# VH-VL binders against Probable low-salt glycan biosynthesis epimerase Agl13 (agl13), part 2

Target 1, 156 residues: Probable low-salt glycan biosynthesis epimerase Agl13 (agl13), of Haloferax volcanii (d4gu69)
Amino acid sequence: MPNIHDVEVRDLQVNADQRGHLVEVFRSDWDEYEIDPEMSYYSMTYPGVVRAWHRHLEGQIDHFVCPKGRITVGIYDDREDSPTQGELDTFVIGEHNQQVIRIPGDCWHGFKAIGDEPSLLINYPTNLYDYEDPDEERIPYDDDRIPYDWNAEIHG

## First folded at step 6 (VH-VL; framework fv_bebtelovimab)

Design b10 (from G0 with light chain S27R)
Fold by ESMFold2-Fast, scan of step 6:
Structure b10 (fold): chain C 156 residues (1-156), chain A 121 residues (1-121), chain B 109 residues (1-109)
Amino acid sequence: as target 1 above (156 residues)
Amino acid sequence: QITLKESGPTLVKPTQTLTLTCTFSGFSLSTSGVGVGWLRQPPGKALEWLALIYWDDDKRYSPSLTSRLTISKDTSKNQVVLKMTNIDPVDTATYYCAHRGYGTKGVFDYWGQGTLVTVSS
Amino acid sequence: QSALTQPASVSGSPGQSITISCTATSRDVGGYNYVSWYQQHPGKAPKLMIFKVSDRPSGISNRFSGSKSGNTASLTISGLQAEDEADYYCSSYTSRSTVFGGGTKLTVL
């Protein structure tokens, strides 16, 4: 269960048979979306690589889906007037746990590719990317302001 | 290598504004990830964090003192300044500035010697 | 208010081991693994002894060790020496804030 206000998780339907599987990653008739996506893109990230921390200040909402590989998604609420200021959410999604993570863009967010193979991330943001004036603020992945360690050892 | 030193008035009157300057060496506040904070300790009492400023000019303040505090930096002079308005006798304390870094989060790894500020009418 | 509770004092003799506790009064404070410990001698600035619950800065004796169980972090000092006599403060990173415990006075008898 998400700790951060307006972070939402949708389980995706994996329709599998002997040929493989098919997953719908967005439908315009999904009731939980107040604002429809304006574009979609994908990135491929090698294991162990972190892409963090990003923030959008002009109302963009991101939606992360990992159809191949496995990622840890991190979200940190540093919004001044948020009821959940200071809260952190982490999610592990991928081929064996297919979900959409809805991310209010004014929260800091990012992901790390984990596991043994490259991870494919699809993002469908609610705002078009403006190449001349991108709405993207960045701080280092190990920034002191976010109480999260991307490189923590995992055992058990 | 990292050194910080506090300076400012040692005696202030109630209702005045207290201005303290931290001058540092051995690091740059233009370095990504670095910050400088202010803390205080009233005589015989616990440490209290007041404010923190990062290399990118992001500022953080103690929730109970937010309306009274202003932190600013001059990267070219290696200085961080704290201003506290409407000073009161309960603000009597040794004030410290400290470096935030050391490869971890929430840590003050190098401290100035401290400056005692007495608030008295 | 103190979000972290420490005993006011603790004492030991040279060569003994002592432990100082630091208990969080809320889930948020206890939920983070960013607990640090500072040593303060009279009239001096605090010195970082432990960070991230159990990590030691370079130059800090391995006689100082940190641990955490549930909402309580602990600083243990083994082979107690006279120069260990000081005030010890725990600290926790609580998102946008840094909080300190009330401090523990260690007396070496």
Scores: ipSAE 0.369, ipTM 0.765, lowest interface PAE 2.8, mean pLDDT 87

Design b12 (from G0 with light chain G31D)
Fold by ESMFold2-Fast, scan of step 6:
Formats: structure tokens, sequence, C-alpha cells
Structure b12 (fold): chain C 156 residues (1-156), chain A 121 residues (1-121), chain B 109 residues (1-109)
């Protein structure tokens, strides 16, 4: 269960048979999505690589799906009047845990590819990318302001 | 070598605005990840964090003092300025500016010598 | 009120080990590894001794060590020396804020 207001998680149905599998990653009739996506894109990220921290200030909502590989998604709420200001959410998603993470773009967000193979991330944002005036703030992945360590040791 | 030095009035009257300047060397406040903060310590009492400004002009304030504090920077002069409004005798303290960095979170790794500000009529 | 509670004073003899505790009123210390410790001699600015719970800055003696268990962070000073006599402050990074403990006066007798 998410800690941050307006962060939502949807489990995806993996339909498998002798030919492979099929997963629907977005449908416009899903009722938790009040604002429909305007585009979709994908990225491939090699194991151990972090892509963080990003923020959008013009109302963009991102939707992260990881159909291949594994990623840790990090989200930090620093919004001025948010009921969950100061909260952090992390999610591990991928081939063996297929979910959509809905991210309010005005929260800081990013992800790290984990595991031993490249990770495929699909994002379907609610706003078109404006090449002449992009709505994107960036700070370093290890920025002092976010209390999260992407390089923390993990053991069982 | 990183050095910081506080300057400003040593005696201020109640209700006035206190303005303190931090002048530094050995780093640039245009460097990604770097910040400068202000802290104070009343005589014989604990340290209290007041404000912090980052290289990208992002500003953070102590929640209990946010309405009284303004922090600003002049990167070209290597200076950070703190203003505190409606000063009161309880604000008598040694005021420090300090470097935020070291590639870690929540630390002040180099400090100025401090400047004692006495608030009295 | 400080959110971090330290004992007002601790004492030890030269060569002894002493531990100073820093306890959060909530899970602030337990959930994040962003605890630091500062040493302050009379009339001087604080000096960073430990950061990220247990890391030492370059030049800090390995007699100073940090640890954490649940909501309590601890600074341990081994082989006490007269020059260790000072005030010690813990600090935690919580919700975009820096909070200090009340401070502990270490006396070396």
Amino acid sequence: as target 1 above (156 residues)
Amino acid sequence: QITLKESGPTLVKPTQTLTLTCTFSGFSLSTSGVGVGWLRQPPGKALEWLALIYWDDDKRYSPSLTSRLTISKDTSKNQVVLKMTNIDPVDTATYYCAHRGYGTKGVFDYWGQGTLVTVSS
Amino acid sequence: QSALTQPASVSGSPGQSITISCTATSSDVGDYNYVSWYQQHPGKAPKLMIFKVSDRPSGISNRFSGSKSGNTASLTISGLQAEDEADYYCSSYTSRSTVFGGGTKLTVL
C-alpha cells in the first residue's frame, strides 16, 4: 500500500499458454485513471544503473510498467500542501511482479535497474513532451534532499 | 580547503530585522549537490538548524521559524545571506553558517567560527 | 522540544569506553540511515565526527564509532582521552529537515 497521496498500484494480469504470454498494460476504461495518457515510450536500462530524480510541474502523471527485467521505483513527496509531504514509497516491479505504478509527476521519482539482465521500462505520461520547453526538473540521484540511498546493501 | 565566515551586527534591538552574511571560499555554490546552511546556539543551549540553500536556489526553513526567515545567495560573490524578522531577546545566540556536502545526506562538514548576536534594548 | 533525546551528561575515566545514546520519538532514526554526530569544545564551532550512522570523515580517530538499533543511535568513544571532553550532539535528517538532539556533556575524570 502506497504512503504517498495519489500514488496508485495496479496489478496486471499475465495470460500465459503454450505460445507465451500477453499482458494488457493500459486500457482507457480502467476507472482509476481520470486523465488518459497522451503518449507512451520505453527505455532499456542496464543492471545497476539509476535514472533519478525527475519532477514535472505542469500536471503530468507518469505510469511505470516493467515487462522485462526488474526495477526499484522510488517516489518522494515534497509537494508544498500535500497531506503526505515527506513520505517515501519504493516498489519492486518486473517480469515476475507485473504492476503499473501511477506517479504524480510533481513528486520526485526515478528507478534503478536491479537483477542481472537489462530492464525494459514503459512509461505512458498524461502530457506530451514539448521538445522546445520540456517540463522536467532534475536533481542528482544522490541528492541530499531526498532521504533515500539507491546504493544501500540488500541481503536476506 | 573549505572556509566560511559569518558577519553582521553583534547587537540588535527587539522587533528589528537581523541580517547575517556568510562569506566562503574553497567551493562554489554553483556546484551540483552543494548547499550552505545557517544554525544557531543560544548560550549554554543546544544547536538549532534555521535554514539551508542549495546550488539550484532551492530553500529549506526550520518549520517553527519559517515565517521569520529568508535565505538568499549570491553565487558570484561566494555569499549566503540570512534575514530574521521581528527579533526578540530569546534569539540571542551564536549564529553559524556551514557547508552542506561530503556526498552524504543531512550533514554539515565545515563550519564558520560563529558570530554572537545579542538582542537587547 | 527536540525530537531526539540524549542524556544531559556522561562521564568516564581515561582509557575507558563510554556510549552516548540518541533516541527518536518516532521511527525517524530507525527508518533512515542519516544520523550524524558532532563534537563541540567550549568556544568552538561543532566538528563532524560521524555521518550516515557509522561512517567517519577523513582524519577522525577510529576510537569514535557509531551504531544504530531500532530508534536509538549510539556514539561510542573507546580509549577515552582528556581531549575528548566536550559536548556531543546527534543530528537526524527527517522529512527535509535537520533536527539536533539536546546535547551530552562528556566529562573525563
Scores: ipSAE 0.085, ipTM 0.671, lowest interface PAE 5.7, mean pLDDT 86

Design b13 (from G0 with light chain T25S)
Fold by ESMFold2-Fast, scan of step 6:
Structure b13 (fold): chain C 156 residues (1-156), chain A 121 residues (1-121), chain B 109 residues (1-109)
Amino acid sequence: as target 1 above (156 residues)
Amino acid sequence: QITLKESGPTLVKPTQTLTLTCTFSGFSLSTSGVGVGWLRQPPGKALEWLALIYWDDDKRYSPSLTSRLTISKDTSKNQVVLKMTNIDPVDTATYYCAHRGYGTKGVFDYWGQGTLVTVSS
Amino acid sequence: QSALTQPASVSGSPGQSITISCTASSSDVGGYNYVSWYQQHPGKAPKLMIFKVSDRPSGISNRFSGSKSGNTASLTISGLQAEDEADYYCSSYTSRSTVFGGGTKLTVL
């Protein structure tokens, strides 16, 4: 269960057979997609690499899917009038845990590729990218304002 | 070496606006991840955080004082300015500016020497 | 009133160990894991001694150590020296504000 208001998680159905598997990753008739995505793109990220922190201020919502590899998704609510201001959510998604994460774009968000293979992230944003005036705010991955450590040592 | 210096009036009358300037060297407030904060300490009392400004002009204020405080920066002059309106004798304190560094989350790692501001009529 | 509670004073003799506690009235200390400790000698600006609960800045003696259990962070000073006599402040970082404890006066007897 997400801590942050308007962050949603959908479990994806993996349909497996002798040839491999098939997963539906987006359908416009799913209840969590209040506004239909306008485009899609993907990134391939090498293990250990962090892509954070991003924010959109013109209403964009992102939908993250990781069909190959494994990532930790981080979301931080720094919205002034949010009922969950100050909350942090992290999700581990990938081949073993296939989910769609709905991210309100005015929350800070990013991800780290983990595991031993490159990770494929596909994003379905609700807004088209405007090359002349991008709706993209960035701060460093280790910025003081977000109380999260991407490089924390993991044991157990 | 990172160095910060506070400057401003040492004596202010009640109801006036206090303006303090922090002049720094050894870092730039155009460097991503860097910030400068203001703190105060009344004589014999605890430290109190007042305001913080980041490299991207994002500003944070103490919840109890937000209506009285304005923080601003002039990156080209290496200065950060704090204004506090409607000054009162209880605002008598040593005022500090301090560096908020890259990778040192939640801390002030270098401090100015402080400037004592006395509020009296 | 501070959300972080420290004892007003603590004392010890040279060579002994002392511990200063810092307790949150809420989950603030435990929640963000960003607790710092500052040392202040009379008439001087504060000096950062510990950050992120237990990390030491360059140049800080390993006699100073930090820890946390639940809502209580602790600063421990081992092998007390006369120069350790000072006020000590804990601080907690939340997403929107920085909060300081009331301060603890350490007397080295």
Scores: ipSAE 0.420, ipTM 0.780, lowest interface PAE 2.8, mean pLDDT 87

Design b14 (from G0 with light chain S36H)
Fold by ESMFold2-Fast, scan of step 6:
Structure b14 (fold): chain C 156 residues (1-156), chain A 121 residues (1-121), chain B 109 residues (1-109)
Amino acid sequence: as target 1 above (156 residues)
Amino acid sequence: QITLKESGPTLVKPTQTLTLTCTFSGFSLSTSGVGVGWLRQPPGKALEWLALIYWDDDKRYSPSLTSRLTISKDTSKNQVVLKMTNIDPVDTATYYCAHRGYGTKGVFDYWGQGTLVTVSS
Amino acid sequence: QSALTQPASVSGSPGQSITISCTATSSDVGGYNYVHWYQQHPGKAPKLMIFKVSDRPSGISNRFSGSKSGNTASLTISGLQAEDEADYYCSSYTSRSTVFGGGTKLTVL
């Protein structure tokens, strides 16, 4: 279960047969999504590369899916008046663990490509990107205010 | 070479407002990722964090002292100011300002020399 | 919020190794890996010795090392020297604040 208010995780079904597999990444009849997506895009990120930290202030909700490769998704709640202010969520998703991560855009968020191959991220945000006046705040990936280290050693 | 220096009154009376100024050199508070914090240490006691201000004017305060503290900056003068209201003899301490380090959460890597503030009537 | 516990004092002789512990309360379990160590000589400002559990700032002797096991971080000083006599403070970054331990007085006998 996510720690942050309004962060949601949906498991995706991998439908495989002799020809390969098919995964539905969004359906408009998924009732848990209050606001419908307005666009979708994808990015390809090489192993070890971090894309963080981003925030949207005009109500955008992001949905992250990783159909190929593997990523760590990081989300930090720094919202005023949030019941979960100060909480951090991390998720590992990819070909091995097919999920949609629903991200309230006013939380800081980002991801890191991990593993040995490029990672494909699909995002379907609820707001159209405005090239003239983008609703996107950025701070450095290693910003002091977010208690998360993208380069931390992982031990088991 | 990063340097910081605290200034302000050395003796204040109970119920008054304490105002301390940190003047620094060797860095700019317009640089992304930079912050300046205030800490104190009562005689013979542990260090206590009070407040922090970042380059983008974001401010953080000690939860126990939030209602009494105000931090502000003047980037053009390389100064950060701390105000503490309704001071009490228990607020007697050496007050430090310190640079917030890059890429490491919660680090104060360069400190001022400290200024002793005595609260007495 | 969180509290950090240090021993009040520790002592050693020149050339020996000593270790100072810093233990978080059980409420700090899960994600508080930003432990830093400061050295303070009498009448002076604190000096950063170790940050992020085990990283050493430029100019700090390799006689100073840090480690962590569970909820306890440790500062180890090897080849103890007279000038190491000081107070040592650990600190941790929580979600919205910085907290310090009570401090440990190191005496070099």
Scores: ipSAE 0.342, ipTM 0.759, lowest interface PAE 3.6, mean pLDDT 87

Design b15 (from G0 with light chain S36N)
Fold by ESMFold2-Fast, scan of step 6:
Structure b15 (fold): chain C 156 residues (1-156), chain A 121 residues (1-121), chain B 109 residues (1-109)
Amino acid sequence: as target 1 above (156 residues)
Amino acid sequence: QITLKESGPTLVKPTQTLTLTCTFSGFSLSTSGVGVGWLRQPPGKALEWLALIYWDDDKRYSPSLTSRLTISKDTSKNQVVLKMTNIDPVDTATYYCAHRGYGTKGVFDYWGQGTLVTVSS
Amino acid sequence: QSALTQPASVSGSPGQSITISCTATSSDVGGYNYVNWYQQHPGKAPKLMIFKVSDRPSGISNRFSGSKSGNTASLTISGLQAEDEADYYCSSYTSRSTVFGGGTKLTVL
């Protein structure tokens, strides 16, 4: 269970056979989704690269899926009136743990590609990207205001 | 080399507004990730954080003093200003400004020399 | 009382090791992963000695080290020298505030 109010996780069904696999990443009839996505895009990120921190102020919801590779998703709730203000969620998703992470866009969020191969991220946001006036606030990945270290060592 | 220096009145009367200026060099408050904070230390007592301003004009205040404090910056002059209203003898302290940086999360890595402010008639 | 508790004083002799504790005493400082230590000589501004529990800034002697166990962070000074005599403050961070301990006076006998 996520710590942050309105962060949701859905397990995805991997349908595999001798030809490969098929995964449905979005259906409009999924009952936890009241607002439909308006676009989708993907990014490819090399191992060790961090893409953080982002925030949307006009109601956008992001949905992160990692069908190839492996990422750590980080989400931080700095919303003034949130019941979970100050909470952090992290998720490891990828080819061998296929999930959708639903992210309220007014939380700070980002991800780091981990493992040995480039990671493919698909995002299907609820708002169209406006090239001339993007609804995207950015602060540095190591910004003082978020108590999370993307470069912390991981031990067994 | 990062340097900061506090300036302002050394003696103020109760109920007045205290205005302190931090003038700095060696960095810019237009640089992403940079902040400047104000702290104080009453004679013989512990350090207390007062306020912090970031490069993007985001402002943070001590919860116990929020209603009395205003922090602002003038990036072109390399200055950060703190105003404290309704000054009281218990506000007598050495006031410091400090650079926010050198790693992450609550680090004040370079400090001004401090300026003693005495509140009395 | 401050949210971080330090002993009022510690003492040691030259060449010995001393440890100063910093304990979180309230929910205001949950997490406690971003503990910093400052040294202050009389009449001078504080100087950063340790940050993020155990990291040392460039130019700080390796005689100074930091550690943490549970809700208690510790600053250890080995090979104690007369110049180490000072007040030491711990601090911790939340997204909304920065809190300091009450300070510890180190006396080098």
Scores: ipSAE 0.415, ipTM 0.777, lowest interface PAE 2.9, mean pLDDT 87

Design b16 (from G0 with light chain S36Y)
Fold by ESMFold2-Fast, scan of step 6:
Parts: structure tokens; C-alpha cells; sequence
Structure b16 (fold): chain C 156 residues (1-156), chain A 121 residues (1-121), chain B 109 residues (1-109)
């Protein structure tokens, strides 16, 4: 269960047969989706690479799905007046743990590709990307303000 | 080589505002991920963090002292200034400024020599 | 903010090993591995001895080692020397502040 207010996790159903599998990743009738996604995009990330930290201040909500590979998603709540200010959530999702992570965009967020193959991340943001005035704030992946180490040994 | 040095008055009176300046070399506060903090140590007591300023002008303050502290930077002069209002004898301490390195969360890796500030009438 | 507690003093003889503990009120001491140890000789600024629980900065003797078990971090000094006599402070990152332990005075007999 998430620690951060408005972070939601939905298990996805993998429907497999002799041809492969099919997974529904978004439906507008899912209860946790207050605002409908406006676009989608994907990225491929090589093992060991971190893409963090970013934040959106104009109401964007992101939805992360990892249909191939494996990623650790990190979310940090630095929002003023949030009931969960200072909380951190991490999730491991991928081909063998199919979930969608709903991320309030005004929380710092990012991910690291783990495992031994490239990871495919699909994002369904609620706001269209504005090329003239991008709603994207970034700080370095190992920024001092977020108490999370992407390279920490969990078992060592 | 990273070096920092504190400067300011060594004796201040109660109710005044204390202004301390940290002058540094060997790094720039325009470099992404870098910060400079202020810490203090009353005689015979533990170290206490006071304030921190980052390259992007983001400022963080000790929760118990937030209303009394102002931190600012002058990147062109390689200086960070701390102001503490309504000074009291309990604020007597050695004050340090320190470098906060990128990727070294929670750590102050290079420290100034410290400056003793005595608060008395 | 998490509180860090250290013993007020420890002592040992030259050549002995000693350990200084640092205990957090929460089970997440140092968060995801953010525990630091500083050495301070009288009248001098603190010097970083250990970072990220067990890593040593360049130039720090391997006689100094750090470890963590549960909510307690430990600094161990092997082969005690007279010059090790100093105050030792642990420190940890929290989401809103940097916090320090109360300090431990090491006396080398």
C-alpha cells in the first residue's frame, strides 16, 4: 500500500493464450482515475539507467506501466500542505509484475531500469505536452533533497 | 581543493541580528546539485544544522529556527550569508559553513574552520 | 525529524578495538543508507570519517569502519591510537533536516 496521498496502484490482468498475451493498461471507467489521460508515450531504458527526478506543477497526473523489462519507480512527496509530506514510495513493476502506478505529477518521481534487458515504460499523462511552455521541473537523480539512493544495496 | 571560511562579529548583544558570511573556493554554487549549509555548536554541546542553500536558490531551514533564519547566496562573489534575528545568550556557539556535495545526501564533506560568536551584554 | 542517540563516552587502551553506537527512534536510521560519522578534535572543525553507513573518504584509515543493524549504526575503531582521542558524532538525513547525535567522547587510556 502506498504511503503518499493520491498515489494509486492497480494490478493489471495478463490474458495469455497460445498467441501471446494482452493487457488492458487504461480504462476511463476505472475508479482511481479522477482525470482521463490525454496522451501516451513510451521510452526504452537500458539496465542500470536512472531517469529522475521530475515534477509537474500544473496538475498533470502520470500513469506508469512497464510491459517489458523491470523498473523501480520512485515517488517523493515534497508538496506543501500535503498530509503525507516527506513520504517516499517505491514500486517494482515489469513483465512479471504488471501494474499501473498513478503518480500525482507534483510529487517528485522517476524510475530505474533493473534486471538484464531493456525496460519499456509507457506513460499516460493527463495533460498534453506543451512544446512552447513545458510543465516539467527537473533536479538531478541523486539530488540531496530526496532521501533515496537509486544505487543502494538492498541485500549486501 | 574545496575551502570555506566564516567571517562576522565575534561578540553580539541580545536582541540584535547576527550576520555571518561564508566565503568559499574550489567549487561554484551555480553547479547543479551543489549546496552550502550553516551549522553551529554551543560550547560543550552537540552539532546542530541551521540552514542550507542549493545552486537553484532553494532554501531549507531547521524547523525549530525557521522564523529567525535567512540564508542567501551571491554566486558571483562565492559567498553565502546567514542572518539570525533576535539573538540570545543561548545562541553562543561556534558557527560553521560547509559544502554539500552532489550525490552525498545528508553529508557535509568540507567544513570551514568555524567562528566563535559570543552573545552577551 | 528523527532523534539519534549516542553514549556520552567510551574508553579504550592503545591497540584495543572500540565501538560507538548511534540509535534512531525509527527503524529507518539513515534512510536508504544515509548514516555519517564525524571526528572532532578540541577547537577544530568536524572531519568526515564515514559516509553512507560504511564508506570511507579517500585518506581515512581502514582502522575506522562503519556498520548498521536494524535501527542502530556503529562506528568501530580498531588498533586504537592516542590520536583517535576525540569527539565522534553520527549524523543522518531526514526528509526535512540533517540531524546529529549527541556526540561520544572517546578517551584513549
Amino acid sequence: as target 1 above (156 residues)
Amino acid sequence: QITLKESGPTLVKPTQTLTLTCTFSGFSLSTSGVGVGWLRQPPGKALEWLALIYWDDDKRYSPSLTSRLTISKDTSKNQVVLKMTNIDPVDTATYYCAHRGYGTKGVFDYWGQGTLVTVSS
Amino acid sequence: QSALTQPASVSGSPGQSITISCTATSSDVGGYNYVYWYQQHPGKAPKLMIFKVSDRPSGISNRFSGSKSGNTASLTISGLQAEDEADYYCSSYTSRSTVFGGGTKLTVL
Scores: ipSAE 0.319, ipTM 0.740, lowest interface PAE 3.7, mean pLDDT 86

Design b17 (from G0 with light chain S91Q)
Fold by ESMFold2-Fast, scan of step 6:
Structure b17 (fold): chain C 156 residues (1-156), chain A 121 residues (1-121), chain B 109 residues (1-109)
Amino acid sequence: as target 1 above (156 residues)
Amino acid sequence: QITLKESGPTLVKPTQTLTLTCTFSGFSLSTSGVGVGWLRQPPGKALEWLALIYWDDDKRYSPSLTSRLTISKDTSKNQVVLKMTNIDPVDTATYYCAHRGYGTKGVFDYWGQGTLVTVSS
Amino acid sequence: QSALTQPASVSGSPGQSITISCTATSSDVGGYNYVSWYQQHPGKAPKLMIFKVSDRPSGISNRFSGSKSGNTASLTISGLQAEDEADYYCQSYTSRSTVFGGGTKLTVL
């Protein structure tokens, strides 16, 4: 399904009953994860806001889950030795479509909150955040090096 | 307004190194998202992209010319310099520097006037 | 050979519409989703006319329009005027390179 090498998508099971629902977002016995997550955090993003583009150069893998709201996840492969260099992947996930997107951190990545409700994103990266020397590169969301337009009109 | 101007020798001998300087005003290469590129056009022929440098010192080169090209910037002087080694008569062209703006996805939106470089003995 | 193919020349009479095509000859060169068009008058630097397939910079006449069908982008000039006589270049952005077409000479008869 994904175009980019090492981008993976896992469907999450929504276990619903008369009390609501429960979704497991990470288990250490999921066999597609070679490296265990080291931390977890969440962010809340208002509709229309873009958080992009980010890149990690020291081996970090990110895992995006959107338990509330709806986001478009964008990933661009600009890695020199990648078999999928130049490929772009986009995913729409959220309350309506519960999935984990596994993101090799050395790909440019980000997301946009869409719809009319705030979106909650959980990320469980494989590397601890180092406040004194963060492994995070940023370029503007509309940077010319990435052939993707976060503000494109949606038709149909 | 954004302006760019190329400068350098107009006549270069084969095997020498060509050094061209782009001096600009109306923007800063410390501004996030901004870049400056070099392009050329041999007389009567098509445009060819050579190199590009971004505000964060990220450098991109034409794959066919990578070994011959070096691009650098001096943000405090508003200058970008292109060096091309082992110059050859086939490198005779008008050389342009151009502004790469953000949000336009890979375009050169403002160009210098160009400088003709002739390679001859 | 250029990775973006343009006709060498096109011609039209004042008031007519003409179209210039730009076709990617390789899927790995010339990302068709991001195509720009430049106008170049003799002895002058190129001028950006269209970017992102169909967007116009401020100050560019609405007689100039861009479109895309399949792997071919097109520049259309309506209400052709004498000052439109120039060379036109398409440009495509790829992940690591910028590629220009071979150029099209527009003659206004």
Scores: ipSAE 0.287, ipTM 0.737, lowest interface PAE 3.5, mean pLDDT 87

Design b18 (from G0 with light chain S91A)
Fold by ESMFold2-Fast, scan of step 6:
Structure b18 (fold): chain C 156 residues (1-156), chain A 121 residues (1-121), chain B 109 residues (1-109)
Amino acid sequence: as target 1 above (156 residues)
Amino acid sequence: QITLKESGPTLVKPTQTLTLTCTFSGFSLSTSGVGVGWLRQPPGKALEWLALIYWDDDKRYSPSLTSRLTISKDTSKNQVVLKMTNIDPVDTATYYCAHRGYGTKGVFDYWGQGTLVTVSS
Amino acid sequence: QSALTQPASVSGSPGQSITISCTATSSDVGGYNYVSWYQQHPGKAPKLMIFKVSDRPSGISNRFSGSKSGNTASLTISGLQAEDEADYYCASYTSRSTVFGGGTKLTVL
């Protein structure tokens, strides 16, 4: 399914009943978490807002889960020696399509909150955030080096 | 108002290195998201993209010409320079430099007038 | 041998509408690739007319419109005027490259 080497996707099981639902989002025995997360954090993002493009060069792997709302995740492989250099992957995940997306941090990545509700993204990165020396590169969300338009019109 | 102008030799001999300079105004290559590219058009033929340089010194080259091309910038002079090695008569073309527009995805929104380079003995 | 194929020529009369096609032999005009169109008058530099398949830069007449279906992008010019006579080039932005079509000569009769 994914075009980019080392991008992995797992469908998450939504166990729902009259009381609500329960979803397991991290298990150390899942292949997507081959390298264990060191922390987790979440963000709430309002519809239409883009958080992109980010890259980590010191080995961080991100694992994105969207338990509430809906996001489009974008990943672009600009790694020099990658067998999938130049490939793009996009995933629509959220409350009604629960998945974990494994993102090699040295690929450019980001997301856009879509739909009509705020979106909750939880990330399980494999590296602790270092406030004094953060491993994070950023370029503008509409940067021309990445052939992806976050604002493209969607039609039937 | 964005303007660009190409300069360099109009006649080059085979095997020499062609050096072209693009001088621009109305924007800065220190501005995030901005780039300048080089394109060419042989007489009566289609446009061909050659190279592109961004504000952060990231460089992109046409896959078929990568070994022959070097692009560089001098932000303080508002100039971008293209060098092409081992020139051949098939490289005869009008050479253009152009502004890469922010957020336009792979387009060139303002162009120089072009400079004709003839490769002959 | 361009990856993007255009007809060599097209013609129309003033007030008519014409369409120029741009067909990819690969995914050059696919979902994440971007199609643009340039107008070139004799002896002049190209001018951007359409980008991202169907967007127009400021100052470009709404007589020019772009579309895409499958592997074919199209430039449509409505209400043809004499000044529309020019060469038109499509271009596709792929992951690592910008590729141009062979160009179409538009004659306004």
Scores: ipSAE 0.368, ipTM 0.757, lowest interface PAE 3.0, mean pLDDT 88

Design b2 (from G0 with light chain Y32K)
Fold by ESMFold2-Fast, scan of step 6:
Structure b2 (fold): chain C 156 residues (1-156), chain A 121 residues (1-121), chain B 109 residues (1-109)
Amino acid sequence: as target 1 above (156 residues)
Amino acid sequence: QITLKESGPTLVKPTQTLTLTCTFSGFSLSTSGVGVGWLRQPPGKALEWLALIYWDDDKRYSPSLTSRLTISKDTSKNQVVLKMTNIDPVDTATYYCAHRGYGTKGVFDYWGQGTLVTVSS
Amino acid sequence: QSALTQPASVSGSPGQSITISCTATSSDVGGKNYVSWYQQHPGKAPKLMIFKVSDRPSGISNRFSGSKSGNTASLTISGLQAEDEADYYCSSYTSRSTVFGGGTKLTVL
């Protein structure tokens, strides 16, 4: 369960047979999605590479799915009036843990490709990308204000 | 080389507003990820963080002092200013300004020499 | 009370090792791995010795090392020297606030 208000996680059904597998990533009849996605895109990221931190201030909601490879998704709530201000959520998703992470765009967010193969991320945001004036704030992946270390040791 | 220096009055009277200026060189507060903070240390006591301002004008304040503190920057002059209202003898301390870089998360890596501010009538 | 608790004093002899503890009263503070250590000689500004629990800035002797177990961070000084006599402060970062421990006076006997 997420710590941050309005961060949602949906488990995806992997339908596998001898031909491979099929996973539905989005359906308009899923009750959790009140706002329709406006576009979709994908990125491929090599292991060890971080893409963070991003924020959208004009109402965009992102939906991250990792159908191939494995990523750690990081989300940090720095919203002034949020009941969960100061909370951090991290999720490990990928081919072996198929989930959609719903990210309120006004939270700082990003991801790191982990494992030993490239990771494929699909995003279906609720707002169209404006090439002339992108709704995207960026701060460095190691910015002082977010208490998360993408390169921290992991122990179990 | 990063250097910082505090300036302001060394003696203030109770109920006045204390204004301190930090003048720095060797970095710009327009550089992404950089910040400048203010800290103080009463004689013989522990360090206390007061306020922090980042390159993008984001401001952070000590929760116990938020109502008394205002931090601002003038990027063109390489200065950060701290104002503390309703000064009290308990505010007597050496005041420091310090650099905060994004690669050294949560730390103040270069400090000014400090300026002693005495609050008395 | 401080969110980070340090012993008021610690002592050692030249050539020995000493350890200074820093215990967070909250797992939120202690769990983030953003513990730093500062050295302060009388009348001087603090100097950064350790950051991110165990990393050393350029120019800091490898006699200074940091570690963390649970909510307790530790600064260890090996091969103790007279010049190490100083006050040591731990600090932690919680994103919107920076907190300092009460400080530990190291005496080299």
Scores: ipSAE 0.437, ipTM 0.785, lowest interface PAE 2.7, mean pLDDT 87

